VH-VL binders against Putative transcriptional regulatory protein rrnAC0199. Designs and how they scored, part 28

Target 1, 159 residues: Putative transcriptional regulatory protein rrnAC0199, of Haloarcula marismortui (q5v5e2)
Amino acid sequence: MDERIDPDELLAAVGFDADESVLTRRQAEVLALREHDIRQSDIGELLGTSRANISSIERNARENVEKARQTVAFANTLTAPVCVDIEAGTDIYDIPPTVYAACDEAGVEVNYGSSNLLQLIDDAVDGAIQQDTVQVPLRIDVTNDGVVHVRGQSAERTE
Key: E = the ipSAE of ESMFold2; O = the ipSAE of OpenDDE; V2 = 0.75 times the mean of E and O plus 0.25 times the DockQ between their complexes.

## First folded at step 19 (VH-VL; framework fv_lutikizumab)

Design w1 (from t1 with heavy chain S30D; at its last look DockQ between E and O 0.40; V2 from the best seeds 0.59)
Fold by ESMFold2, look of step 19:
Structure w1 (fold): chain C 159 residues (1-159), chain A 121 residues (1-121), chain B 107 residues (1-107)
Amino acid sequence: as target 1 above (159 residues)
Amino acid sequence: EVQLVESGGGVVQPGRSLRLSCSASGFTFDRYAMSWVRQAPGKGLEWVAYISYKGSFTYYPDSVKGRFTISRDNSKNTLFLQMDSLRPEDTGVYFCARFYTSGRYDYFDYWGQGTPVTVSS
Amino acid sequence: DIQMTQSPSSLSASVGDRVTITCRASQSIRSWLNWYQQTPGKAPKLLIYKASSLESGVPSRFSGSGSGTDYTFTISSLQPEDIATYYCQQYWLFPYTFGQGTKLQIT
């Protein structure tokens, strides 16, 4: 809603580099402005194009983000010797013992303690923890060097 | 300089309630998980409550579960412990403690001075 | 809950002595163990984290070792300021638990 927001400043603040991204600079600009609740028509005026074109750019940008997320998840799966599926409804305090038992069987040393693992889940998947239970199915991968990756069935993955 | 200052301790009869507070300063409070740790007279340390840095989940050992409630107000840099249905075995010094968490490391890196709680008939 | 058992419960030693305190866990805690020092009337202070890593500013006479269920804390040459109670603490699984403490006195 603030027309004074400058997308070039937003992208500079996070160090965006189009040569290192699946997003074009224009796609990144549109996503950044939408994060500040700027209407598509106002973005069109700012960038010198139509609202309809901004809508198409935003859709393509979000598709690219989702594909990139899936590509990273796939690559991690190829290299992760430990993969644990957690069902929705699981008591969160059962998750660390489950992950650690799987790591023990695989001979993998985990790099996250119990509190840190639960916090990682809470941060990685919005709304994953409520009332001490997991709200969405989760996949937890542990790499050979003990790095933990968490993914779930978020709205961002299904857009 | 990290500082944790507890208050609200006192002498109460069994079955009564107390509310402890811990004022935090010198660090970004909402980036740290917090705990209460107690120590009965002449006895060891016991972890009695945990709260994540967002406050999204908490943990209590069986000895206090259902009677104690940890909470935090991140806008006021304050940690709380509501202690209901107090028993004589809850007597001790209650410390506010900050977790340092980094990868596989969790430890209490800063502690308050402690506030005494006495529950006696 | 993971029980942590320290041995001995109390210990008397002279300045300059080597002091050893052991801590046994009821199950493997994979070196996810800390050691704290508590001087009388004060809050605990971290000395050793992850079983063997010395916290910044802690004198080199303090050390830790062990793995699995068995851990050892050592003071290589006891100093007068080391009179305190020492606690091990596991952080493998909730609830995090402490040993019962070892009270160290100077003879």
Scores: ipSAE 0.523, ipTM 0.759, lowest interface PAE 1.9, mean pLDDT 87
Fold by OpenDDE, look of step 19:
Order: C-alpha cells, then sequence, then structure tokens
Structure w1 (fold): chain C 159 residues (1-159), chain A 121 residues (1-121), chain B 107 residues (1-107)
C-alpha cells in the first residue's frame, strides 16, 4: 500500500477548520497536498477526480485565499497608522525607503525587510512589478505591530 | 529531503565567463527566494546575489553588480549564476542557498555543498 | 552597506566551556540577524535566526541574543562537534552581509 498521503492528516496537522476558513475542505485538501509538492494528477487520483477538476479547485482555492487576503488588507488599512501610496512608474528600489520613512514618522517598527516587502508586492498584485517599476498604483499599509499589507489601487480611486 | 546541488565551477582566466547551476529538490522551488553566497579560500562568507521566488527581483552587492546575473528556471527547479568579467578576487566556493521567508524573519535554511570557481592567469 | 564585525576572529576553548561570540552591526538591524555554523569542508548551517530563535534540530546549547547593533552568540557547553567557523549575517538591508567569521577550536 503506497504510503498515501492522507489529506485529513495534513489538514489536521495545520489546524484546518472549515468553519473558520474561507476555503472549503476540498480546497484546503488540494492546497495542502500541493504544498507537499503533490502533482495535480496525483491529487486527482488520490481524491478520485480528474486532474482538470483539481486544477479548478486549486485555482478557486487560491482565488479565495487572495480575496481573503485583500479583505484582511482592507480591514487593516482602516486602522493602520501608516499608509503609503506607490504610484505607477515608481522604481521598486524606492518602495522600501518610502515605507520605512513613513513608518519611522509614525513610530512604527516594520517587521519586513526590503526583500520581503517586494515579495509582498509581487504576491499582492500580479504584474505589479515589471522591469523594476511599479506598473499599477499600490497602497502599502503598516499596522501598529509592523505588519505590512499591500493592495492594488484602481486609477479611479479618487481618495 | 531538501537538496541543493551546485555545478558549473571550474578554472577560468580573468575576463572570462562562467555559468553556475544549482539543482534544487525536495521542496517547492518557486516558493522560495534563492541566493548565491561565495567563500574565498580561507575567508568568510560573502553574499553574491538574491532572486525572488518568481524571479521578479534580483539584488547584488557592488562587488559583483554588473558582472553577475542571477536567474532561475522554476520549471526545472534550477538556479543560475552567470558570471561575466571574472576577476581573481571572484575565486572561491560558490554556494546556492534557499532563502526562507516567514514574513517576520528571513534566513538561509539550506545550502548546497558548493562548487569551486578559480579565476587565475 | 551594513558592516558586521565579529569578535573574536578566533577562539580556542575546552570541552564544556562557555563560548561567547559577539557581532556588531554598523547600524541597527532590528534583530534581523542570523547565525551560521560552518564545519570544515562543509556548507554553512543555520543555527539561530532573528537574533535569538533556535533553528529546528539545533542543540539547545546554542543561543543568541542582542538588539540594535550588538548581538551575541553563545555555546553554553562546548562540544567536540562544535569545531567550526561561526558567522553572523544581517538581512535587514541589501546587500546582505556576513561577519568575518569566528573560528572556534577545541584545546
Amino acid sequence: as target 1 above (159 residues)
Amino acid sequence: EVQLVESGGGVVQPGRSLRLSCSASGFTFDRYAMSWVRQAPGKGLEWVAYISYKGSFTYYPDSVKGRFTISRDNSKNTLFLQMDSLRPEDTGVYFCARFYTSGRYDYFDYWGQGTPVTVSS
Amino acid sequence: DIQMTQSPSSLSASVGDRVTITCRASQSIRSWLNWYQQTPGKAPKLLIYKASSLESGVPSRFSGSGSGTDYTFTISSLQPEDIATYYCQQYWLFPYTFGQGTKLQIT
């Protein structure tokens, strides 16, 4: 019997609670298995479904995670002592200094280094950075505890 | 098990180029930033290059900036270091290292065994 | 660039001894510091991250402390297998920089 990874064990190990998650159990299972470098085809076999279905589930799961992330980011923006707007065309190397300066002014310690900030930007907004320039306006919020949240801004947001 | 295996090292003359590779296994390669760190003979560690997990961001120290290029092929789980205009001071063992990021702290948690590079006339 | 200065550059101690290595940054790195161990002929190994957090699987005799610019790495009871060169490394800012290393030997 191939020591088949048990999705239930994986979810239990990470403390997944469907009632507290925006993910369905199936979505969580798929993500958990993918985190363990299981191929979609293998996951399909394991879960008794097609690769295509697993792909769809994974996509949806990731979308939900992104939505959740954006929601959290939004919520944090409401209370964040630091809010930095990064305009399109900004050099990526200007972003960290801008953020840190704003944090210093606000008396907030940032928990992220520059490399991490860049990763956050990259993760938060697809295609946000190309050729070392910001392609879309960004908002970077830093909470009192130094957590950084990055959101894309639509050009139409006249604040 | 996480494994990083460097290759491509060798002996070259000053001004020449060399391309190093690092084969990664045992982890989701495209979820980790990667770096090259070198060590001259009998000397300490020197960070050489950083690349984000998706390759969008790269960083170099001034010592190699403009001469070295870090890149990655996530489809092949391979990290590269293109070294151009090599100098004798570039001689050393080159390590590839996985850069773990937690959002609160970062570190190089896994290292390859290194590949030797010798630049000499 | 942030310069990392380790002290001492070399150290000899006996088995069971308490060993202390210091690392000073040229500016505050807000505990964004790691400690690595490199045994002869081997790749570096992470021991301590974020100045004081022990990496998984690392013996408890290893510890780190410090803040701002000054950091300390400690081996509470030196063991024979601890013969290595130790490096501090800041990751607060690019370029990432290492201390010059501390070569630890056992007498």
Scores: ipSAE 0.788, ipTM 0.907, lowest interface PAE 0.8, mean pLDDT 93
ESMFold2 (binder alone), look of step 19: mean pLDDT 91; pTM 0.907

Design w2 (from t1 with heavy chain S30D S102K; at its last look DockQ between E and O 0.53; V2 from the best seeds 0.63)
Fold by ESMFold2, look of step 19:
Structure w2 (fold): chain C 159 residues (1-159), chain A 121 residues (1-121), chain B 107 residues (1-107)
Amino acid sequence: as target 1 above (159 residues)
Amino acid sequence: EVQLVESGGGVVQPGRSLRLSCSASGFTFDRYAMSWVRQAPGKGLEWVAYISYKGSFTYYPDSVKGRFTISRDNSKNTLFLQMDSLRPEDTGVYFCARFYTKGRYDYFDYWGQGTPVTVSS
Amino acid sequence: DIQMTQSPSSLSASVGDRVTITCRASQSIRSWLNWYQQTPGKAPKLLIYKASSLESGVPSRFSGSGSGTDYTFTISSLQPEDIATYYCQQYWLFPYTFGQGTKLQIT
């Protein structure tokens, strides 16, 4: 009659494999339980450790996720022939012409129409588009094959 | 089976408002961008409003910008067009239409039957 | 806005004729163009997407070609059921715009 959430079942359901992840299995367990709104103290009891240890594991897990996200963004930028920076406050309907012009300059054919580009941005970065304007700085990368990747940018990397 | 059913059309005086509705069924409504397209009597098609599938962005041509507002209620599978400050040139049949969008493809794949709007005095 | 100009605005032809309709864009639309058919009293129906690709279930007598600013739509052998108005539509940039239409009648 006790707790119904089994972290092993959660990880199996999403196909987690520690050998293919930057997360340790324990880090993945903590993140999965947090996604189900389980408090850190309850996770500690479930996993046989202290709340303080769970807090440390969660912090390290979230740092690893963010580093992985930044590594993928770096790799995309390094290999993409087209990289376009979009400032916050930009009218979203200026984005497709800007991307297309950059692709033309680089000799790259884009595989996305205007509405599909905007949908891709809306899907890739939560909250990026509000009231027809860009809410956070964006980086748009286009590969030689015309595949588009979008990520948000931090404003803090000036040095 | 995809179905789009418009309602709310009618005869109104210039300067008045109408609100059109489009009920959607047979597909996952919140995965598709939607539009309104109108056709004046004996005339061609004119795109008049666009809304993204989450409702995050909209677009209007200059002919209706500031007077028409597209919106959607994804919990009720319903698309709306609020038409304010109506003019005689807004007279026509109003279709709701679903976008198919995948990569380099973007086209209206399903249309409603249309609802007539007449603006005259 | 990208203007789409169709030619002719109307035409009349006999069953079995080859029919050609042209569509000119005010700037290059990179073949990002659709063709729709609207039979009397009905909603429009997609025939051709991306300038030349035939939609599923559309008879092979319909075809499209062109690039840049100049596009053509062809019915290789006109049939009685092809009485309709035909529209081109660009989807390169917002706002998406239609040609003014070509009304096809059979003599």
Scores: ipSAE 0.538, ipTM 0.766, lowest interface PAE 1.8, mean pLDDT 88
Fold by OpenDDE, look of step 19:
Structure w2 (fold): chain C 159 residues (1-159), chain A 121 residues (1-121), chain B 107 residues (1-107)
Amino acid sequence: as target 1 above (159 residues)
Amino acid sequence: EVQLVESGGGVVQPGRSLRLSCSASGFTFDRYAMSWVRQAPGKGLEWVAYISYKGSFTYYPDSVKGRFTISRDNSKNTLFLQMDSLRPEDTGVYFCARFYTKGRYDYFDYWGQGTPVTVSS
Amino acid sequence: DIQMTQSPSSLSASVGDRVTITCRASQSIRSWLNWYQQTPGKAPKLLIYKASSLESGVPSRFSGSGSGTDYTFTISSLQPEDIATYYCQQYWLFPYTFGQGTKLQIT
């Protein structure tokens, strides 16, 4: 293990503030170390705990990040000038033009090209895109500053 | 070092099929979208196909749509282009190119040397 | 489809000259534009991405600018090794499209 690795320095370098983060400091430490390709076993040794505990911490940390992401996406839905619903079965080819048209109408400059937009969708909702087709209903929100947020939605979801 | 090596090119008659391969090395292949771009003799570049890093989605121009199929095997670090119903206008050098994602955008940062395809009677 | 129109199609200049190539899109591409260099017999090489960002390892004499539909590629001081064909390419919308190219020669 590289003795030069200091979790405190890593967190300081990225400006981590526990008071403003959904992550605990320990969670942040674990994620920071994992980002540097440190094995869970090595992290456990470094932090004086078990691999199993590190695994649990990492899992919880990642869950918290996901929850935070969803929360932000939700909040943006409330205020976003552009909201586009995509139905399951939609050809993904139609998605960028639809989103861009909505943005144009709203006077919003979107900051995603077609490939990036589709990639964002695919990454945001697991299994959302298969064989060039949307598999689940999606909500695409675009903020005033052109940031795109994607969420899966149930068929029964009403605005 | 990033390397892309195309293969499978050759001379074929109109209506025949070819399958091109692109072997990738020097990077984590399954993290990058890939494309095929071709160049007719003495002509410019033409985008031919796009595939996402997971292979979840693909795109084609109308010029090859329905005839060409891009695919990938991430376990083998290989990109493919199945070309069916070949036409003389499909003649050219075919390049595989890697997409690099940085921030909110991606771009073609590496290209292979290309493999020649000739469609003639 | 978005058409990309480069100007000029060919250009001759002397070593040390400032060279400018323009690319016009048929509609706004929001700076989703790349510039490539292709020397004879070689694969294209990325020089500029997102209209104005210099690719790593590319000499600083190369630059790009523009927005909306109009973009410019510039070589501040032409070098002998810059003999090549240059292409713009939009990746805002599928299908991705290239300009017709600009063949650059040294007099």
Scores: ipSAE 0.801, ipTM 0.905, lowest interface PAE 0.6, mean pLDDT 92
ESMFold2 (binder alone), look of step 19: mean pLDDT 90; pTM 0.885

Design w3 (from t1 with heavy chain F99W, light chain R30K; at its last look DockQ between E and O 0.77; V2 from the best seeds 0.72)
Fold by OpenDDE, look of step 20:
Structure w3 (fold): chain C 159 residues (1-159), chain A 121 residues (1-121), chain B 107 residues (1-107)
Amino acid sequence: as target 1 above (159 residues)
Amino acid sequence: EVQLVESGGGVVQPGRSLRLSCSASGFTFSRYAMSWVRQAPGKGLEWVAYISYKGSFTYYPDSVKGRFTISRDNSKNTLFLQMDSLRPEDTGVYFCARWYTSGRYDYFDYWGQGTPVTVSS
Amino acid sequence: DIQMTQSPSSLSASVGDRVTITCRASQSIKSWLNWYQQTPGKAPKLLIYKASSLESGVPSRFSGSGSGTDYTFTISSLQPEDIATYYCQQYWLFPYTFGQGTKLQIT
């Protein structure tokens, strides 16, 4: 292990601020070291803890990053200028033109071609597309930066 | 190394059927959409069929819609094109092509050598 | 369907020349355009994707530009190995469509 590795310097170099991050300093340290291809066992030795603990810290750190990503994505959908509802039974090939028209009206540039948009739908909601037909109601949101978000809609909203 | 190998081409009479196959290797076949693209003798490229990586949706141009069927067997790394009611204008080399898709760009990055199809009386 | 009009259909140039091919879409395709090279008897090869991005391993003399409906493919200095037919292809909407091709020869 290179004795010159200093986690504090690594974090400083990337501008880490614990007060502004969902990660703890320890989590950030572990991720920074892993990004430099340092083994969990070596990190454990460096930080004076077990490999198992480093593994746990890394897992939790990555989970927190994913949660943060999802939260930001959610927040962006709240302000999405484009919202398109797709009914079950819709021909999937009608979806891109519908979405694109809505984007044009809103002045948003969508970052997906037809095949990619359809693929995104199919990946976002399991079983959403079968035999070129939408199987469940969908909501398609497009953010200001052109990112598409897809979710299934539950049929029974009484309110 | 990525490889696509077409087979099943031949000479058939109008109205007959032909089944093309494309054997894929060197990549995870089930993660990629696939297409058939054909080229008539001395002519340009024409997209013929598209199939998603899961096979959940397909698309055809009007020129072959209702006559051609694209399918895939991901367990065998094989793409198929069933061609029914063949016409002389269907004559050409048929290429299997991998469609790479990302949130940023899409393209045909790998192509087979092609298999020739001749429809003549 | 989106029609792709490629120009010219054929051209002849000398080694070292700058070569330009144009592709016009019948409607905006928002840079969802690829350029392919096809040498005689071979399968097409991807050169440019998303209108201006050079595919890995492709020589830097190849480039693409454009937006909306109008796109340009350029060879800055034509080489003997560049003898081929070139095609633009849109993938904004189904069905995917190709230009009619440009046959490039060396004088």
Scores: ipSAE 0.814, ipTM 0.912, lowest interface PAE 0.6, mean pLDDT 93
Fold by ESMFold2, look of step 19:
Structure w3 (fold): chain C 159 residues (1-159), chain A 121 residues (1-121), chain B 107 residues (1-107)
Amino acid sequence: as target 1 above (159 residues)
Amino acid sequence: EVQLVESGGGVVQPGRSLRLSCSASGFTFSRYAMSWVRQAPGKGLEWVAYISYKGSFTYYPDSVKGRFTISRDNSKNTLFLQMDSLRPEDTGVYFCARWYTSGRYDYFDYWGQGTPVTVSS
Amino acid sequence: DIQMTQSPSSLSASVGDRVTITCRASQSIKSWLNWYQQTPGKAPKLLIYKASSLESGVPSRFSGSGSGTDYTFTISSLQPEDIATYYCQQYWLFPYTFGQGTKLQIT
């Protein structure tokens, strides 16, 4: 509930630069306005376009954000000295000992305690944990400086 | 100002149940993992339950597993402990405690005042 | 489960004394250990996290050290307000466990 919100001010506040982003400026404007709870129809009026066009822009923007997250995760796995695959159905409390054993073998000190590691998994992959079990296959990577990245993977994924 | 206020303690016979509540204020409750920690009279601290901030996973030591259930309602900023099949060994003061969790750090940064529970005939 | 054993279980000392409390884990906990202070009738308060880091506002007379399975908590010069029970806690693996406590009294 604001009579006037300026998307240029929102983007300037966070330092948005379209030349350094996977988002177009219009996509960033739409996402920023949505974060301030502006309805798609109102965004359409603000930007001089239809609600349907705003809906399409928002969907594409969110897809681009997700692809960017996956690209960074992929790049990190290429250089991580520790890579652990966790199968669906695994008891989550077996995960920290498994990761720590792999890190010990590689001479890597992990930066996450067992509760923090489980919370990282729960945050990184939507629906990954239910009733203390892993619901989807996971890849856990640990970098040389002990940073942990988690991503989901299909049981039949190639490469 | 972070505040944690426990309630629901009392005197109960063995085999009965109690439900403890912890009302949280002064912070974004849904961003913090929570625990219950108990202390028998004149004895040390014992961790008895853990719940993640989304409520996606919980953990219990063997001493209470299957009898105690931790839960949370993030819309009401409230933590619960359902204690079933109570035993005299469960007697003590029960604290609600908030976890600070960041990287290699995980510790209780805020505690409630505790609520006493007595299990005896 | 990782068992935490504190020593001594109780201790009496004079103002100004150096006080040392030990905590031994049944397996390596990689310095993932906290120390708490509990004054009578009150909830515990964090003093030291990650074995050796002082929490904000904790006097510098308190310190912690150790690695692997053996950890030490020290008060360099005991003050009257330090009367309390002290607990170590590991947070390496679930279930997280406390030591049994060390009750500190002043003569």
Scores: ipSAE 0.593, ipTM 0.800, lowest interface PAE 1.5, mean pLDDT 88
ESMFold2 (binder alone), look of step 19: mean pLDDT 92; pTM 0.914
OpenDDE, look of step 19: ipSAE 0.798; ipTM 0.904
ESMFold2, look of step 20: ipSAE 0.586; ipTM 0.791
ESMFold2 (binder alone), look of step 20: mean pLDDT 92; pTM 0.919

Design w4 (from t1 with heavy chain A33S; at its last look DockQ between E and O 0.49; V2 from the best seeds 0.62)
Fold by OpenDDE, look of step 19:
Structure w4 (fold): chain C 159 residues (1-159), chain A 121 residues (1-121), chain B 107 residues (1-107)
Amino acid sequence: as target 1 above (159 residues)
Amino acid sequence: EVQLVESGGGVVQPGRSLRLSCSASGFTFSRYSMSWVRQAPGKGLEWVAYISYKGSFTYYPDSVKGRFTISRDNSKNTLFLQMDSLRPEDTGVYFCARFYTSGRYDYFDYWGQGTPVTVSS
Amino acid sequence: DIQMTQSPSSLSASVGDRVTITCRASQSIRSWLNWYQQTPGKAPKLLIYKASSLESGVPSRFSGSGSGTDYTFTISSLQPEDIATYYCQQYWLFPYTFGQGTKLQIT
């Protein structure tokens, strides 16, 4: 373990503010250290707690991040000028052109290249992409400032 | 220091197969998308294959689609290119390259030194 | 596919000269463009990403500009070590495509 790693410095460097975050400081610390590939056991040692506790903290932290992401995505879908529904079975390489076309029509500048857009989808919805095919219905929203939000949706869901 | 080292190149006859490997070090391999790019003798660069950092999706240009397969073993920090049904036009130096993600965009930032592949009768 | 037309194919200049290479895309690539340097027998090296961002460790004499379909690569003062072939590459849409390259020599 790199003894030079200081969680406080890490959080300061990324501008963490507990009053402005859904994460607790401890949750943020754990995530920051994990982002630096520090093992849970080493984090436990560093923070003076058990690996099991770090595991629990990390899980809860990630759940909170996911809830926050979903909430933001939901809020944005209400006002997003671009809304693209992607059906299950869609070739993933058809997605960027579709999204870009919709953005162009709406006069929105999108700031994601094809690889990033597809990666964003893959990261946003676990298991959404397999073998270059969309596995579940998706909703892609693009805000006025060009931020892309992706969420899974039921095939029966109507806008 | 980021390092990419290609291997597995050689001389093969048309119709044969070859498997290339790229050993990665100096970075968290599993966090980066990877690609193969080739260069025919005295020619320019051609994109050959792409694989996402999770391996969830891949891409091939029409020139190699159905013949080449890109894969990765993140536990071994290794990228692969299985080349089947090789043709003389596949001759060239094959480079592995890393996609670096920064903010809203990613780009190729590191390349290996390449491994030569010659397909000839 | 997006075609990248690079010009010129070859260029000869003197040490200290300003060198400019152009790259035109068949459609807008929205600045998703990289510039690479390749010396003989070596791997390509990234110089510029996102059309105008200088890669870390790259000398400031290298620069990139442009938008939409038209992009330029510039060496403000050519140095002997700059002898190489330079390539533009778009990564806006798959398949990612390269320009034909510009072979740069020093007189």
Scores: ipSAE 0.806, ipTM 0.909, lowest interface PAE 0.6, mean pLDDT 92
Fold by ESMFold2, look of step 19:
Structure w4 (fold): chain C 159 residues (1-159), chain A 121 residues (1-121), chain B 107 residues (1-107)
Amino acid sequence: as target 1 above (159 residues)
Amino acid sequence: EVQLVESGGGVVQPGRSLRLSCSASGFTFSRYSMSWVRQAPGKGLEWVAYISYKGSFTYYPDSVKGRFTISRDNSKNTLFLQMDSLRPEDTGVYFCARFYTSGRYDYFDYWGQGTPVTVSS
Amino acid sequence: DIQMTQSPSSLSASVGDRVTITCRASQSIRSWLNWYQQTPGKAPKLLIYKASSLESGVPSRFSGSGSGTDYTFTISSLQPEDIATYYCQQYWLFPYTFGQGTKLQIT
């Protein structure tokens, strides 16, 4: 009835190495068991802990996976084929057409619609948007995968 | 269950003001951008106001810019539309709409039932 | 602003018919287009996003296609519950704009 799934065998089969992963071994065990449709309560029984603790471990594991994806995306941005400079005082609704035109020239499809792109700018650079205008110079990079990275251009002091 | 309930519509004379409210429930309101979309009798849909989820920026088409003001109170899960200097052309049903944004996808995934606004002498 | 023009403005068709509605943008919108259904007396409902992707729970008889400035929406076999007005909506640039709508009726 209970066809045992051994998390040690699952992790060994895929070559999991905690020293080379953003996941702890416990996090990897929980993710692997969940991929085999094992209920959180049953995972708790198997691993000797509560269902609530398994839920927390799974959440943290999935957060680590997402952070790893974001880190790779950031590294790819460092060599982005599209770079757009936006001056302070720019009307924010001029930014999406400017970015999209640069992407068209480079043959890059952007992953962000106009509202999402503006929201990304607002989230990425604190205080970047006030009264529908850009408050600081911005650099917008678009990767080959269409992912957008935004940074402020302010070095704050003259060199 | 996502619910959006508009209120505050009515019949008003041209040049007067009206304030619409939209009460949101069943989702984390502060994580979603919101809009008002209107529909004149027998006509199509028109996007008339947008507000970002933090409230940091807004958008209005030229047809209402300077007359309409969208705002939100994230602590009360409420969206507002202040409509000033109303014209007969503003007559229609006003929908509160939740704006779903994920990567390259932007669309209105949930709508209220609408509140009627009539501007006539 | 990007103008969206739907054709036809209205049509009548029989149950089981294939129905096609077109939407033309005043400039390329790169497939950044949605289709909505509005049943009489109701709020609009999303059917298709990104020109061709079906929203969850939408029957497979609905489909969309197109690129650049020209987009189509198709009902492969019309059902009585499909009586509605259909709207395309671009989300390439602000303001996001809708087509004028296509009113579909059963004959």
Scores: ipSAE 0.534, ipTM 0.767, lowest interface PAE 1.9, mean pLDDT 88
ESMFold2 (binder alone), look of step 19: mean pLDDT 91; pTM 0.902

